# Designs tried in a protein design chat: miniprotein binders against q56419. Part 3

Target 1, 326 residues: q56419
Amino acid sequence: MEGRTLEEVQEEVFKRHGVLVPKKELEDLAKALEEAGLLLTEKVEARLKEEEEKLKRERPMRLAGLSYPEGEREARAFLEAFRASYPGEGEEARVLLMPHLEPSRVPEVYGAALAALEKTPPPERIYLVGVAHRPLKEKAAALPVPFQTPFGPALPDLPALQALDALLPFELFNTPLAFREEHSLELPLFFLKGRFPEARVLPLLVARRSPELGEALKVVLRDFPGLLVLAVDLSHVGPRFGDTPLTRTLAEEARRRDLGFLERLAEGEPEAALAFLGANPTRIDGVEVVASLLPLLRERKGKVLAHRLDLEAPTLSAVGAGTLVL

## First folded at step 7 (miniprotein)

Design m25
Fold by ESMFold2, fold request of step 15:
Structure m25 (fold): chain B 326 residues (1-326), chain A 84 residues (1-84)
Amino acid sequence: as target 1 above (326 residues)
Amino acid sequence: GSEDLERELEQAIREAEELAKQVEEHEKAGRVDEAIEAYYKLAKELARISELARRLGDEELFRRAWEEAIKAYDRARELLEKTK
């Protein structure tokens, strides 16, 4: 009703259609619409509650058959093809930055991550830190359940997750529904689980920078050593992201920002990496994760193994992806 | 506003004091599993106190509560390791 009186609606209908609808009929219609809206709201809420309860037990694959194969044999061949897309050798990672962009768009960037994993001793657990694409109730969240993959379930490290929760000023297990469609965990996890089938996982999301998360993780990693993975993308430029159409100049700036950010991280200078971005004009999405994890990134030197700024031709937009080992 | 944060801080301090009493009682009674759980809860409340103090600009309480959170956490870890 837009805040209009029934008389105003009645007048508008008469102007538009040449018929005067009695006020009583308009009142009845308004009541019926309100009742229908209430019933729809109750049905949606009941369905969301059911989905939330399912997510408290396990997180099923959402992207099998879309981004990677569903069957284990085909999934292993897929991993091999991605590794082959990067002709170089990796380096051992204590911290790995890798993308969560659609794998087929940046195959050599995921291949570089696989090359790093080849050089990395199998960890007991993986701290997988993605970017929340749905709102969280807190700055960060975890989901302490098995995540299904073609290689079997990625089991949660429940003791490490409980220890982490004990050091946070908020409930870590706070927004199960945000994990339902979260590709920033699912896509990297496919590659990680395929390479480290026995590793347990701490599936973590950051919505907004949380310095307390980084401080807590520093303590937890002391007692529960493992591989830290920042599952983040880099620049987002062009109309799909609220920007002007992609130009050569904008693409060059995005590449420069991406590489400058990664190179400063590789020098063990995460604060300098953040400062280099300033107002973040190319919208690197890894900023909130890096800002959360400063204590874990300081003074860790490493190497940028790969980078691509991938063009989305239909949208005249681009997204950057990179692989960094520390 | 800061009035709400001060009320939250006062409540969190009361909860931490109660948990500190519980951990002492459990340790004295040899209830190791309950002590571990109470230490984890105490660490969490101390982390909450630390964050509330930071938001209120109380730097001393921010730093001290965080150090105490780590101590409570460390004690829980020690007990877990010894009961293996």
Scores: ipSAE 0.856, ipTM 0.955, lowest interface PAE 0.5, mean pLDDT 91
Fold by ESMFold2, fold request of step 15:
Structure m25 (fold): chain B 326 residues (1-326), chain A 84 residues (1-84)
Amino acid sequence: as target 1 above (326 residues)
Amino acid sequence: GSEDLERELEQAIREAEELAKQVEEHEKAGRVDEAIEAYYKLAKELARISELARRLGDEELFRRAWEEAIKAYDRARELLEKTK
């Protein structure tokens, strides 16, 4: 509600500044502000519509030169360096959980994902499921267009995306703008495309848990087999995320919750993993994705390959990242 | 409220029935591409019926509509495979 009349504003200006502003001038100012707000809204809406139309054709790189190299040669060297950051061996994956945190912060966690991909036969397609950082019109969304990478375009699996859309009670393709800057797809995709250059991709985002997505994917994967990738981060703790400053105790709790979650997933017990988190006091990022994909995670046993709770010293905060193979 | 969901469910059932007729017409006329598209639309409407039934607490319709959605989807897949 409005709480002031023009006369009250006029009186306050006079008391404060010693100038009587005529009521007409205040009315003109109010009208001008209203018109300016409408013009800004129209300009922003026109720009967003233009961007939306572009996204219906392709999704360009947004993080090249920032999070990974723009040139192909440098990008391949980057992949090799990340693989070398993880000295262990991977294991074949039908489902891979990997982070979307800035790669340079958790190099061995991405390296573990690369090690798993080395043991994984090249799939026809990759179901890449990230976390929406912008609102979606529905619980989940997809963008059925090429995603550009330094290794060439990651082509969409249009038949599989159409099949998935046909089994969902909501429109899958109606939020293109949510993909414009979505790093939870772009960062994992760099590593996946670099290792599987011929695989097609189903780029999927989850905003809110969607049991219907998991049930539909179970059917689609039967007919369109491929690699399922959960591109999620783990605990988010500290002042940047609404907590007290990071302490040893908070960090130990975050690590305990991250590993407890991952280990229960590794036992094929995704419901137990969610129950372990309770109210999710350390804000594990992946909970809505896991809750959506329960039918695909049940009874599937595997191994945690890597984990790091990475410190953000300037903000006294930390973010967890892990690699899990199922 | 639940009356709004019930009305939405009734509309979804009518749409699914219309789509089922369209599929039959397309198959009879030999319009394979149109039949595939209609089967996918039918599957989607049946998935919508299933979700509405779940929200209404109708467990039997929830499961039955989902099974029918998969059947419509499977028929679209069969037609697609034959035309390759």
Scores: ipSAE 0.847, ipTM 0.952, lowest interface PAE 0.6, mean pLDDT 91

## First folded at step 8 (miniprotein)

Design m41
Fold by ESMFold2, fold request of step 15:
Structure m41 (fold): chain B 326 residues (1-326), chain A 84 residues (1-84)
Amino acid sequence: as target 1 above (326 residues)
Amino acid sequence: GSEDLEEELEQAIEEAEELAEQVEEHEEAGRVDEAIEAYYKLAKELARISELARRLGDEELFRRAWEEAIKAYDRARELLEKTK
């Protein structure tokens, strides 16, 4: 009954149907519809609260059977198939940059990450830093619970997470619901847990650059050594991301931006890598994570193992993914 | 504005001073677990002071507060390792 008086509605019903509906019946109907809308809102809010409480105990798999197999036996075979997609050798990593894009789209890029892990001594813990795709209450967040995987639960490193929180000017454990569907942690974690089944995890998300996080992590890594993983994608170009349809020129620019960014990181020059992107015209989503972690990336030289700008033919769009070892 | 940041900084300094007193109290009383918790809280408040100082352009306080945050953190770590 948007913008009309009840008398106007009553008159229209009479004109259309020859029936005079009493004004009180229209009033009762409007109230009932309003109450039904309130009940639906209350039901949604109650469900979200239930999901949030579940996330305070564990983070279940969301992508099993979709992006990777649910069963452990099949998951191990899947992991080895991805390693085989990259025929090269890795190098030992203290820092690993790897994608969070759907694995089947960039198999050799994930395979390169596995090759690097193959050369990496098993760490006590993994600092897994993804990109928040839902809003966070702060610049960054963690969820200090087990993350389920086909290889068993990835257990949180609670002492390291508490230590990290103690060095931040904000509450680290701030947005559990943001983790519910966060593939930037789940997809890399499948590969990491598969190769390091005994490592504990610090599951971290960055929404906006937080230099404070990098400074705090530098201190925490001193006392809690481990593997630092930047789980980020690179360029996002094409209509899905606000551009014209993908052309060869746009694709070549995206590839140039991706590789220039990775190469400068590999030279130990993360500030130069960020400056190279300027206004970030190809929307590399790794920039906020890199900007947060500058103290951990400076002067650390390494190697780009793989890169792919993957075409999404149905959307005329593309997403870049890479593997970098420092 | 910067006056709001200065008020926030003053409040953070007052909280850090209270936490520093609590730490001394807990250590004197032999309440080790409480001292560890208070040291972590003190480190966090000093990290907050450091960030507020950076936003205000007070470079000396920014660096000094961060150094003090690390010292409080290190003391908590020392106590945790001794009780291990």
Scores: ipSAE 0.854, ipTM 0.952, lowest interface PAE 0.5, mean pLDDT 91
Fold by ESMFold2, look of step 8:
Structure m41 (fold): chain B 326 residues (1-326), chain A 84 residues (1-84)
Amino acid sequence: as target 1 above (326 residues)
Amino acid sequence: GSEDLEEELEQAIEEAEELAEQVEEHEEAGRVDEAIEAYYKLAKELARISELARRLGDEELFRRAWEEAIKAYDRARELLEKTK
């Protein structure tokens, strides 16, 4: 009963079935449904509060058995298969841009990230910056708890997180529930933890452009050196994202936007990369992260190792993914 | 509105002044752990002043408050390094 009055329901039932249901019976039904809805709301709220309390202690795997294997042996083999899908060599990264798209859709893009990690000295910590797919109370957030992986827990760097929070005009630890299902952290973390089992993590999400985050991170990285990872996807095109069905022309535009963005980042020109996107007509989802982290990206030159625009056949849509080393 | 931001800025300045006094008291009394915590809180409040100033278009306060935030942060880091 999507906003219909009881009279409208009664009229429809009579038209369809020839039965006039007394108003009292419809009123009783409406009251019962309202009461049941209130009880459902209370149950949902209680479950969310319980989940929030759990997230104050740890962040469990949500995608094991779906996007990557649950068992450690199988997970190790999975990593090696992904590395093998990219036959090239990586380069040392101080900053790594990698996707958070389903790994099986872009295996060589994740493989390129693994190749870069092979050339990268094991960092003491990883600043893992993903894209919030659920609303945050602030522009950005962190969750200072262990993130479970098949390779063991990725432990938080609590001193670095506290230092970062001290330089932000808002509470950094503001939206635990946003991390519950956030694949933009979980999927990259699987690969990062597999290669750097001893590194601590700063699990960060950006919802909206936060220049203050980038300025604060510039100071914190001075005292807490580590690997900066931008866990972002690129173009999102097609009906799932509000476009017409994917055409060759739309796909070519998406590739052009993706590569032009990555290439400008690789030249150390993050402002030019953002300007190149204009109104972001192909909906590159890395924009808010890049816009937040400008102080960390300026004048860092590097290389695009991989790119793929992958088709979602069921939705006639596509998503771009890339690997960039700075 | 702009009046709400100005009120928030005034409140943040008052809070920062109180924290600066607490930091001075803790340092003079040799309460190092409390000084570190107060310096981190002061840095955060100065970062808040900086952001409010930016939103109000006060570029001088924006930059100066951020510089002071870094100074408070650096002082906390100095004290933490001494206790290692």
Scores: ipSAE 0.859, ipTM 0.956, lowest interface PAE 0.5, mean pLDDT 92
Fold by OpenDDE base, fold request of step 15:
Structure m41 (fold): chain B 326 residues (1-326), chain A 84 residues (1-84)
Amino acid sequence: as target 1 above (326 residues)
Amino acid sequence: GSEDLEEELEQAIEEAEELAEQVEEHEEAGRVDEAIEAYYKLAKELARISELARRLGDEELFRRAWEEAIKAYDRARELLEKTK
C-alpha cells in the first residue's frame, strides 16, 4: 500500500463512486493485494465495476439469512409470524407507508403492513419508493432489473419504468451501485413479494426531494395503475445520529414528531406534515420521499395502523417506524 | 449559475426541435417503433426544458413545456397501444 490507510481508500471510493465499502471488505481486499502486489484502490474499483456489470442483470439478496430467511418455506413462516405480531385488522391501501428498519426491531409495524396488504387486491405493479442511504448522481434513481427474494425474483415493470423515465428531467436509470446494498428496498420487498408474488415492481430510490418525480408518477399511474409504497423510517435520535443518549424527553419529542407527521399524512395533508417537522430536528427519514410524492398524497385520507420508537440499546439510540394506509 | 442554466436551456430546446423533426419523419414514413422512441425522447427533453425554466423563474415556459411533454408521452402511448 503506497502509505494510504483503509479509511483513506474508503473515503476515496465513496467520493468517486458513492459507495461505502465496508472496512472488512477492504481488509479482505488488502490481504489479497499483499499477495498480488496491486494497489487497493485499483482492485476496489475493478470489483465495483464487476458488481455494476452484474447489477445490469439482477440485484441479489444481501440480507437473506440475516434479516429474513433465505429459504422459501422459512420465509413464509417468517411472514406469518410477523402478521401474527399485529393483532389488528388492516385496511385496503392505495398508498402504503411502511418501514425499512431491521424487521426484528419493529415486528408489529411490519405486521400492520401485512394486515393492510391482506385487504388490498393484488396489484399489477408496485411502485416501491425507498430512501437512498448512499449518494445518487440524480435526485432519484431506478434499477430496471429483477430483485432476488426468497419467493423468487421480483420482476421490473419495464414499460412503466420507461414511461416514468420519459417524463423525468434527468436520467432515471442512474447509480446502479447505490442499489447493491440498499436495505430500504430489500426489506420491504421481502414482505411485498411474499404477499403479491405476481406483481411487477418499480424499485425507486430518492436521495433528495424531487417534485418532478411526483408529477411524472401521477401521469404514469394513470396508464400503469398500481400500489404506491413509501419505504421510509421515521425519527432517528441518539448518539448514532449526533444526539445525547435517549431520554424520556427525547423519546417523547421523537414520538410527537413521528405521530404528528403520520397523522397529517392520514388526513391527506402532506404539505402540512412537512411543515409540522420544520427543520426536522429528529431526522425523520421519509421527508425527502414525501416531499417528492406530494401530488400522489394530497387529499387521500387514511389511517395510522402502527407506530414504534425502537431503542437500540448498545448505542442508546432509537429509530421510529410506522405503518400508514391511504 | 443562471448563465449555465440558460445555456442548458438553449441546448435542450435545440435537442427538442431536432427530436420533433425526427418524430415527424418517422410518422410520415410509417416507422412506428422509431416514432415511439423519438416521442419518449422528446417528452424527456421537454420535461428537462420545463425544469430548467422553473429554475430560471420562467413560469410560463415551465408550464408549457410540461404540457407538451405530456402530449409527446401520450402520443407515444397511443402508438404503442395501436401496435398491440
Scores: ipSAE 0.828, ipTM 0.944, lowest interface PAE 0.4, mean pLDDT 91
Fold by OpenDDE base, look of step 8:
Structure m41 (fold): chain B 326 residues (1-326), chain A 84 residues (1-84)
Amino acid sequence: as target 1 above (326 residues)
Amino acid sequence: GSEDLEEELEQAIEEAEELAEQVEEHEEAGRVDEAIEAYYKLAKELARISELARRLGDEELFRRAWEEAIKAYDRARELLEKTK
């Protein structure tokens, strides 16, 4: 009924179906739909408000029992299996780029991240920077509450979060509902909390490039040292993302873009990494995160530990994932 | 537009000036916790000035405001460390 009068709807139904629906029945139906819509809207709004109020206290697990085990014992066995899937040794990380893709799709890439974490001294805090898959009010956001994990809650570093907020030209603590179902934080956090149970966390989301975030973090890291984690995926190609089904040529291009991006980051040239992507035709997920963190990535040399382009067979699409240590 | 950004910049400068006065008043009175809070607010407002200046193409103000933001932040941190 988008802008049509009840008379126009009646006439259209009559023209299409040869049935004259009484105006009263159409009015009752419209009213019932409006009432149902209003009721649905009110219920949805009330539920969203309730969820927002809960997020003032904690962020519950959403993917426990789906993407990873809920029980601690099973969760530890899960970590060990993922570590075992990567046959190499890690390196000490000051910056870790790791995926946020469904773990079962790229086990060896998460295994490489775990290998790096094995060589990393336990940090006091972890700056976990994910990708916002929902709109944020600002370019970036933080949620200053405990995140639930099978290993217990990941506690926020409130002093460091406050310090970061003080150096940003926008309110850092915005859009709490964006964190509710954000897997770009939850999935990496499982592995991070499992390895570093005592580390505090700064859960950050980036929606749009914020150079201000990188400059602010550079100052904050002086006073609040910690591990920086970029939880980002790489190329997204195929029908789910607007391309043709995955071909050898498309896969080769995705791999070329992914590896070319990671290699330039490993050389300490994040601007060159961004420039290499240009218009980002293979839709590398981590571009806005990297663009926000340039001051922290410059001149840092590192190593690509793992890369995979994983096929999602039902959609003939593929997603790139990588692990980089700096 | 540019006019809106200039107006926002003027307001942010006024707010920063008020916060600077509040900081001085709190420090002179020995209200350390209030001074810390005011310094963090001042740092944030100076960061906002810096970003507005950048958007307006005022590179000098961009740089100066950011340097002052860091100073305000550093002062807050110094006071916080003395209270621990």
Scores: ipSAE 0.854, ipTM 0.952, lowest interface PAE 0.4, mean pLDDT 92

